# Ledger of designs, part 35: VH-VL binders against Tricalbin-3 (TCB3)

Target 1, 208 residues: Tricalbin-3 (TCB3), of Saccharomyces cerevisiae (q03640r272to479)
Amino acid sequence: RVESTTWLNSFLSKFWVIYMPVLSQQVKDNVNPQLAGVAPGYGIDALAIDEFTLGSKAPTIKGIKSYTKTGKNTVEMDWSFAFTPSDVSDMTATEAREKINPKISLGVTLGKSFVSKTMPILVEDINVAGKMRIKVEFGKAFPNIKIVSLQLLEPPLIDFALKPIGGDTLGLDVMSFLPGLKSFVKNIINSNIGPMLFPPNHLDINVE
Below, E stands for the ipSAE of ESMFold2; O stands for the ipSAE of OpenDDE; V2 stands for 0.75 times the mean of E and O plus 0.25 times the DockQ between their complexes.

## First folded at step 25 (VH-VL; framework fv_iratumumab)

Design ka (at its last look DockQ between E and O 0.62; V2 from the best seeds 0.00; counts 0 for: pae O 10.3 > 2)
Fold by ESMFold2, look of step 25:
Structure ka (fold): chain C 208 residues (1-208), chain A 123 residues (1-123), chain B 107 residues (1-107)
Amino acid sequence: as target 1 above (208 residues)
Amino acid sequence: QVQLQQWGAGLLKPSETLSLTCAVYGGRFSYYYWSWIRQPPGKGLEWIGSIDHSGSTYYNPSLKSRVTISVDTSKNQFSLKLNSVTAADTAVYYCARGSYDWEYSGSYGMDVWGQGSLVTVSS
Amino acid sequence: DIQMTQSPTSLSASVGDRVTITCRASQDISSYLTWYQQKPEKAPKSLIYAASSLQSGVPSRFSGSGSGTDFTLTISSLQPEDFATYYCQQYYSYPITFGQGTRLEIK
C-alpha cells in the first residue's frame, strides 16, 4: 500500500536546512579532487566546481510502501522521492520569496586547442527522481535501531541544463561542447553515487 | 571500442600465487567496476571479486581470505592475485567490465569480457 | 547469498523453434538480472540486462521478462548461431551469483 507522506515531508523540510550546507560542501570536497588532472575531452582541458549549494527546498517523498518481512527485527520500505530545488510551483508566495535558490557553477577551462581561458557554466533546472529501498534492522542495545540500509530500486532520473556565461568572447561556439560536457558530468555523478547506492552496492548506516 | 586484454601465468603448482593482469583499452575506470570471474572446465561461472577506480574491493566470501584485486589507473589496468592455489582453482579466468548505471553506459551487468586465461594447477 | 536456479539444465531444439529458459532467484531481486550467452571456448556475451532490456547489437528475437524471483529468456525463432549455453546473473546484492547454466543443443 501507499502511505501518506505529509508528516515525513514536514520533517525533511526542517532537517534539510541544517544538513544541506554540509552535504553541499561534501559534494564539492569529494568531486573536485576527482576532477583534478583529468581532462574531460571535447576541447575542455579542465573542469572544477566553483560554487555548489543545493538550496533550501528539500527533497519530497512522493510515496512510501511498507513491508513486513519474515524476521521480526527487520522493516523494509520503498520510498519514491523527487528533488526539484528550483521549482516553486508547489510553494506559497511567502515560501518562494524566502527560498534559498540552488547555485551550481562549473569552471570550464579551454586549453591547448585555443588560448587557455576559464569560463563559468551554470547548472540549472535540476530534476532528480527515484525510488529507494530502505531496510531497518532493530537491535536490543540502545538505541533500538541497529542498521539502516539504503539502495536505489531503479535507474534514477538525473537531469539538468547547462548555461554558459560569456562564451562568445573566446571566439568559439561553446554550444558545440555542451553535449559532451553534460555527458561527462552525468558520468561523474553516476561514478560517485553508483558505489554507494546502485546494486549490487548499498549504503549501510550503523546507528548502534 | 572498449576492449579487455588479459595475461598472466597459465601453469602453477599447489601453494603458489595466481597472478593475472587485465588492460583496458578505450574506456575509463571512473564509470565502471572491474571484475574477475572464473569457470572451471565444463562448469559454470563463479564471481571472484570486483574493484572500482578508487580501489574499493568486493570479494566472494568463499575466496576472500586468499584473493586480492588491485587497480593501477595510470596504466589502465587491474589485477588478480589468488594465494595458496590448489587443483580446485584450475579454471579459465576472465576479467570483465560492470556498469554502475544503466542510463549512461552500454550495459547493466558485465558487458565487456576479456579473452580468458586458462590457469592449471597440477601436482 | 542469493541462489539462482535455471530450468531446464539442457534443452534440445531445432532451427526455427521457440525456446524458453527460466531463472529463479532464492529471494526478491527486483529486476536486477542479466542474461548471458556463452559459446564453447568463448567468453560470455551479455544479451539482456535489467531483466528485459536488450543489449545493443542483440537480435530482437531475444527477449526477457520477469521481476522479483521468476525470470524468463525467450528466443522467438531459433537460429544456428543461438546454440550455446545461457546463464542468468543477479546483481541485486553481493556476492554476485550466476545460474548453473542452460545448454541449448542441436536436436
Scores: ipSAE 0.040, ipTM 0.627, lowest interface PAE 6.7, mean pLDDT 81
Fold by OpenDDE, look of step 25:
Structure ka (fold): chain C 208 residues (1-208), chain A 123 residues (1-123), chain B 107 residues (1-107)
Amino acid sequence: as target 1 above (208 residues)
Amino acid sequence: QVQLQQWGAGLLKPSETLSLTCAVYGGRFSYYYWSWIRQPPGKGLEWIGSIDHSGSTYYNPSLKSRVTISVDTSKNQFSLKLNSVTAADTAVYYCARGSYDWEYSGSYGMDVWGQGSLVTVSS
Amino acid sequence: DIQMTQSPTSLSASVGDRVTITCRASQDISSYLTWYQQKPEKAPKSLIYAASSLQSGVPSRFSGSGSGTDFTLTISSLQPEDFATYYCQQYYSYPITFGQGTRLEIK
């Protein structure tokens, strides 16, 4: 059964603004330790997330397929979603002006010696699309929600651009390394999202 | 190209601990889940458990109390321990790569398997 | 737990035959299904993933279809090397479960 997405998108927009700061901190806390011991190569000795904010524009739910109630007070839905924070085509002029853009800054360290330098690289033009299965478990007092379970129905499409914003490159052609760095970043994303959301795994959010 | 090689003791007495190790060659260890599956003689396949590179484990509830899966990322190895074995644990044990590498592999499920290890539990 | 039920348990066929094996899940597993082929004293080999995607190196005579609860593995023209036991496996949720297997024998 196909459901309207208008109310959900409205709710998601409000929720997004509240939750984004939490997500930002969680990403940094969880990913940076993983990056500390890993080097992308190409003369890059270290990578870190310095800033991580996805902005004020929430993902858009493009479609919902609802299923009948299953099991112990559980409802499942399939959501198609897109996240394109740079796209303002679906926003009013006022909304576009007030929009907070994503800010993701990577710290790329070149060199391992005392002469090593860290160069900031921005992540831009973020574009994500995918399908997720949402499982809602209700408490004894219906319709109170107890747990929301998230699971990917397919690998999400993730794209972005990398933009160096200066710094001492130690004579390295940073631009030539960006494709490799991009792949590395994607791999890091996948290695984290996969275990979390890809079947048979799922992310359970306790909302009780 | 990618190969899994496994080893461990094949003959056990009841109440002993089964111990198997699987080594991964030619692959990117961090991109996949790593699983143990067993098959009793003449029977079907049973999933024992899985682990990712971070050490997060997932076990079959039927075996959870006796099973420990661990990973050594420095060696690209993961291991299985099954405590308090009985005759019912007699089986060929396989290690396997559970993949969701949508960037490079494009494969899902268990696409690479070890050669299998026969473990016999007898008095 | 999600139960996977294969049909038939065994079947006999001849080289050149079209063979169909079915797998039913006790609940909706979307397309999170893999088909395996296993020959005697060998490890299983993945054939189809995501219900209908052919694994690399697998002959095109193998195909998979279905979603939700009902799935089918088809061999369009059976070859001598295709006689084996086939298993379906769901990876929608833990615990991961397999079908009981379908033994394909030569007639």
Scores: ipSAE 0.008, ipTM 0.537, lowest interface PAE 10.3, mean pLDDT 85
ESMFold2 (binder alone), look of step 25: mean pLDDT 89; pTM 0.928

Design kb (at its last fold request DockQ between E and O 0.02; V2 from the best seeds 0.00; counts 0 for: pae E 4.5 > 2, off the site)
Fold by OpenDDE, fold request of step 26:
Structure kb (fold): chain C 208 residues (1-208), chain A 122 residues (1-122), chain B 107 residues (1-107)
Amino acid sequence: as target 1 above (208 residues)
Amino acid sequence: QVQLQQWGAGLLKPSETLSLTCAVYGGRFSYYYWSWIRQPPGKGLEWIGSIDHSGSTYYNPSLKSRVTISVDTSKNQFSLKLNSVTAADTAVYYCARGSYDWEYGSYGMDVWGQGSLVTVSS
Amino acid sequence: DIQMTQSPTSLSASVGDRVTITCRASQDISSYLTWYQQKPEKAPKSLIYAASSLQSGVPSRFSGSGSGTDFTLTISSLQPEDFATYYCQQYYSYPITFGQGTRLEIK
């Protein structure tokens, strides 16, 4: 069954703003220890996440397939989603102006020995698309939502750009290692979301 | 092949400013650290400072207060200024290209100027 | 600053001799050490990078070894053109510092 996405997108937008600060901290807390002591290669000695926020714009649900047979207080759906924070085509001028943009800053340590400095690299132009199975458990008072369970149905498509913002390049061609760094970052992302969201695993979010 | 040619005043009085320039022929500044080294007569080598193509400078703390290294990419030159010279600053001054491999941590000054004798005397 | 101390300050040897020059750092500098050769009235010439990496064009009779604080430059069979002053240089951290030099003279 094909359902309207309007009400879900509205709900998701509100939820996103509330949840993002929590997610941001969790990402830093969990990922930085993994990065510690690991050299990405390509002349990079160290990598860390200095800042992480995906901004105020929530992912957009593009399509919904719902199941007719669900539990008494449970609804299961398959969502097709897209996350394109830079896209403001579906926003009013006011909304676009008030929008908080994503800010992901990576601390990249370059060089060895007497030439070793950390420079910031921004992650920009984030674009994610995928399909996700959503299980919604309602609370005692319908239609209040209690728990939302998330599971990826397939590997999501993730794309982004890396932008150095440091003034001191140490005389290095920073652009030369960005493709490798990009691949490394993607691998880190996949290694973290895979165990959380791919079958048989799922992520439960308590909304109540 | 890359060559360095340096020039500047060779005789100074105390308190004057030493000024030397090094021109790079056959190459560009990118990916190198351009350095100044001096050697007093009959003595060893002393690193003065370095500069990269972006203009970032690195100085010997013992000379930092008196030293300025600059680069002119339009002329493919870099320069040394040393203020308030004394007899202790008498030396042969060399410009050099420092080649650094950030992946392997390998570094060396592989191309040198011909050297400039600077004598400080009253 | 990291102090580099070479030993000996000077030595005399004959053609064909095996010569060893040592360099000690005041602290651990890993392998971030370069050896130079300087002939009279000439600029230094780099010989070995990263303590043991022989540079292009340098004869194979030259070799470098060591890590941490103790390093060695070896000339397996001394040739007439090898009589010169040799310097070690650390690039572990700024400021870059050199050893005091080892003058290799003909016996």
Scores: ipSAE 0.293, ipTM 0.712, lowest interface PAE 1.6, mean pLDDT 91
Fold by ESMFold2, look of step 25:
Structure kb (fold): chain C 208 residues (1-208), chain A 122 residues (1-122), chain B 107 residues (1-107)
Amino acid sequence: as target 1 above (208 residues)
Amino acid sequence: QVQLQQWGAGLLKPSETLSLTCAVYGGRFSYYYWSWIRQPPGKGLEWIGSIDHSGSTYYNPSLKSRVTISVDTSKNQFSLKLNSVTAADTAVYYCARGSYDWEYGSYGMDVWGQGSLVTVSS
Amino acid sequence: DIQMTQSPTSLSASVGDRVTITCRASQDISSYLTWYQQKPEKAPKSLIYAASSLQSGVPSRFSGSGSGTDFTLTISSLQPEDFATYYCQQYYSYPITFGQGTRLEIK
């Protein structure tokens, strides 16, 4: 079964205003220590997240499919979702004007100690889409929720563009290291999300 | 080209501890999960457990009380210990790599070690 | 625990035959199934992941199909090097489990 998601997306857009800043700070707090003291390779000596905000546009639930024969006190759903924080094509002029834009800036350090320079590289055109299985286990009295379990149903689309700023002052072909940097960033995302959501792993949220 | 090589003692007496090590060559260690699987002679495959790059471990419930999997990231190695062995633990033991790469998604075990025969005398 | 049941346990076939091997899961595992080939004295080799995706370097005569609980491995024209034991494996949830194996022998 496919179900309408208008009410859920309305709730999510309001909820996002509160949680987007917290989530954005948590990403920096968890990932920057992983990058500290580690040379990524590809001609890059250091990498850090300088700025990280996902903006005010919330993720969208594109569809929900519910299953009734999953267990005595459980409900199983498949959610299709998308996150395109820079896209304004589904907004009114007022909504687009009031939107807080996403901004993700990476500080990339190149060169030897005597000639060492840090340059910003922007992460733009974020496009995330996927399909997630959600299992809800109810407690003693329906509809009290005990545990919510999340698992990705298939490999998600996770795509972005890297935009270097000011690279020509080093006399290097900046475009030559971008494929390696993009691969490194993808690996960081995998190493943080995989243990949580990719099979055979799943994320349990204990609501009790 | 990623390769796994494994080693450890192959002949044990009952109640001893089985210990095997697997080394990763030609690839990154930190972006995969690493598994041990065993196969008794003439029988099927049994998953023993896995460890991810964060150090989180997952064990087969049938072996959980006796098994420890550990990692040494500085050496790109992971290890298996199985305590209190019996003749039922006689098997070929394999290490294997699993991937959770979102772009090229391979969620099965795509690289295997050569196998180590472990015999527990009766 | 998710039980994986393969059929048949063994079969004999001739070079050029079309061979099918089935695997049934005790519950819905979506498409989280891998097929392996194992030759005597060798480690298993991944053939098909995600139920139907061909692993790099595997000949196109191998194919996989199915989702949910019923899965099939097909060899469209059997070659001499294909005589081996084949296993299915689910990775939908822990504990990871394998089918009991299907031995493919020369007739």
Scores: ipSAE 0.211, ipTM 0.664, lowest interface PAE 4.4, mean pLDDT 82
ESMFold2 (binder alone), look of step 25: mean pLDDT 90; pTM 0.927
OpenDDE, look of step 25: ipSAE 0.036; ipTM 0.624
ESMFold2, fold request of step 26: ipSAE 0.090, 0.202, 0.203; ipTM 0.622, 0.657, 0.643
ESMFold2 (binder alone), fold request of step 26: mean pLDDT 89, 89, 89; pTM 0.929, 0.926, 0.929
OpenDDE, fold request of step 26: ipSAE 0.054, 0.244; ipTM 0.641, 0.695

Design kc (at its last look DockQ between E and O 0.01; V2 from the best seeds 0.00; counts 0 for: pae E 23.1 > 2, off the site)
Fold by OpenDDE, look of step 25:
Structure kc (fold): chain C 208 residues (1-208), chain A 123 residues (1-123), chain B 107 residues (1-107)
Amino acid sequence: as target 1 above (208 residues)
Amino acid sequence: QVQLQQWGAGLLKPSETLSLTCAVYGGSFSYYYWSWIRQPPGKGLEWIGSIDHSGSTYYNPSLKSRVTISVDTSKNQFSLKLNSVTAADTAVYYCARGSYDWEYSGSYGMDVWGQGSLVTVSS
Amino acid sequence: DIQMTQSPTSLSASVGDRVTITCRASQDISSYLTWYQQKPEKAPKSLIYAASSLQSGVPSRFSGSGSGTDFTLTISSLQPEDFATYYCQQYYSYPITFGQGTRLEIK
């Protein structure tokens, strides 16, 4: 069955604002250790996430397919989603003004010296789209939700831009290595999201 | 071309521990799942368990209490241990690579297989 | 656990025939299905992944279709080397499960 997404988007928006700080910290805590000791190449000896927030705008559910036959105390549905934080076309003027933009900054370290300089690079123009299967497990009292299980139905489309900030390029042609860095970052994302969300794996979120 | 070579003891007595190793040649552990599958003589295929590149393990519930899968990235090898074997564990055991196609399909199909190891449990 | 049921269990056909094997999942597994071919005393060989994607090196006479719960493997024109046992496998959720197999024999 095809259902309206209005109520779901409303709920997701509220949840997103609450959950984002937790996600931000988790990303840094989990990804930075993975980046430690890894050299992306192109003259880059180290990469780290300095700041990570996806902002206040939640992903948008573009479509929903629900299933009538589900397990006991469970509901399963498929979501088509898009995440375009820079798009304000679906927002009121007030919402757009109060929106918190994503802020993702990467620290790019050149050289292996203890006195090596780190250049900040921002991740901008984030664009994500995909399809996800959502399994909701209800608690003892309906409609209380106990667990939400997430699983990707297909590889998500992920795109972004890298933008150096500041006037210090560390003597490098930043534009020359950005494409490689972008590819590296995508690989890091894929290496984390894949095992987490792709079948037969899934991400369970306890909301109780 | 990626190849899997496996080895281990083929004859066991009941209550012993099955131990098999699979070596990966011509490839990396990154972005793949590594699995063990067995096939009793004349029967179908049974998934035993898998390990991903991060070391996370997934086991068949029917065997979970007896199974351990591990990886040695320094040697490009992963192994299977099955404790307390019985005659029911007699099978050809295969190691396999579960390919992760992130860009196109998201598939985890097992595209590369070892040659198989016959393990017979007999008193 | 997700049950995979193949049909038929065995099939006799002649060279040149169009052959169809079906696989049903006990629940919706999207397109997370792989078809394998296994010859005697050999390891299974992946033919189709993601329900309809042809594995590299596999002849184009093999094709897969379906999504959700019903899947089909088709051999458009059977060749002598195609007589084997075929398995479907879901990788939508753990535990990974296989169909019981379909033995394709020479008529």
Scores: ipSAE 0.027, ipTM 0.621, lowest interface PAE 5.0, mean pLDDT 86
Fold by ESMFold2, look of step 25:
Structure kc (fold): chain C 208 residues (1-208), chain A 123 residues (1-123), chain B 107 residues (1-107)
Amino acid sequence: as target 1 above (208 residues)
Amino acid sequence: QVQLQQWGAGLLKPSETLSLTCAVYGGSFSYYYWSWIRQPPGKGLEWIGSIDHSGSTYYNPSLKSRVTISVDTSKNQFSLKLNSVTAADTAVYYCARGSYDWEYSGSYGMDVWGQGSLVTVSS
Amino acid sequence: DIQMTQSPTSLSASVGDRVTITCRASQDISSYLTWYQQKPEKAPKSLIYAASSLQSGVPSRFSGSGSGTDFTLTISSLQPEDFATYYCQQYYSYPITFGQGTRLEIK
């Protein structure tokens, strides 16, 4: 059965305000070293994350399916989720007015060394959707939680728009490399989460 | 979460030196442009100068002979010094953070501002 | 220096109105323009950068458009907290310059 998600989404909204800055810093710290010295292709010689904030609108849990018989000392759930930080269609006028928008800026370098040019490209209209399986293993002294296991049931649906800043002022044909950049960004995301979360892999969090 | 707080003497005599300090809380000092902007009472905004991520300074030509902007990276602070003040220097002075730009065209906007410091130069 | 000229100098409007403020640069600045809101006795607040990109935390009723020399800030439905002075700022080249301001007042 699909269960009510109102309480989870309320908690997630409050949690997100506190942890979004930490998560934003962790993304920059983890991803920028991976980008160092690696050319994305399509005339792009370097890529870096210049700014990364996900905004105040939290991901939304759309549905939960719980399994009542999950083996000894375990509970299993499937969560459907969405992350649409720019979407205001489900917000009141007050919530939309107070919302902090995401800000993600990529520094894209074209050319080598002393003839290179770098421009900022904004990542906007983020839309992520997916299904996550969560298993909770309890310790021998029930109800102590021992391990929480996370797995994406499939690679998530990831979409976004790229917006170049500065247009054609620098003599660069920005529109010719955007499709390649978008593909490269999607590949970076999947290469970071796949080894941890795509089947048969899963992430175990030991809470003892 | 990022906050700028500024302080310094607010009442000066002509020919004295204006000195203000701005501290950065809750955020990184690196990879931003740090600026001073002033606003005379009832008037618009005037950019005084900035320090970029490399430590280079840029000054408004109208003030460059009198202005010095400096940093103390160990304390996440930057400072404004304006020599030989006159009544025309009476204004609210703001420090501000500018977004990083990979050397294309400098700062592309001030997204965090200090609370402002009123500096009055009396006759 | 690149001069930034705002129009109008002042504007009266009612809550719920759609408001448009313009900014003109003395030379082509591409999209290197930021809009600010300033209330009395307060520091300016950044609204729009790169001519049309909303700053983090800015309500979606604010929008910016334009490139080259002509730029527009639009508020689609005024709220009581939007009555303030608005400034544009170019960052195409040094020195950084601001428009003279547009004062938005309640009718």
Scores: ipSAE 0.000, ipTM 0.405, lowest interface PAE 23.1, mean pLDDT 79
ESMFold2 (binder alone), look of step 25: mean pLDDT 89; pTM 0.928

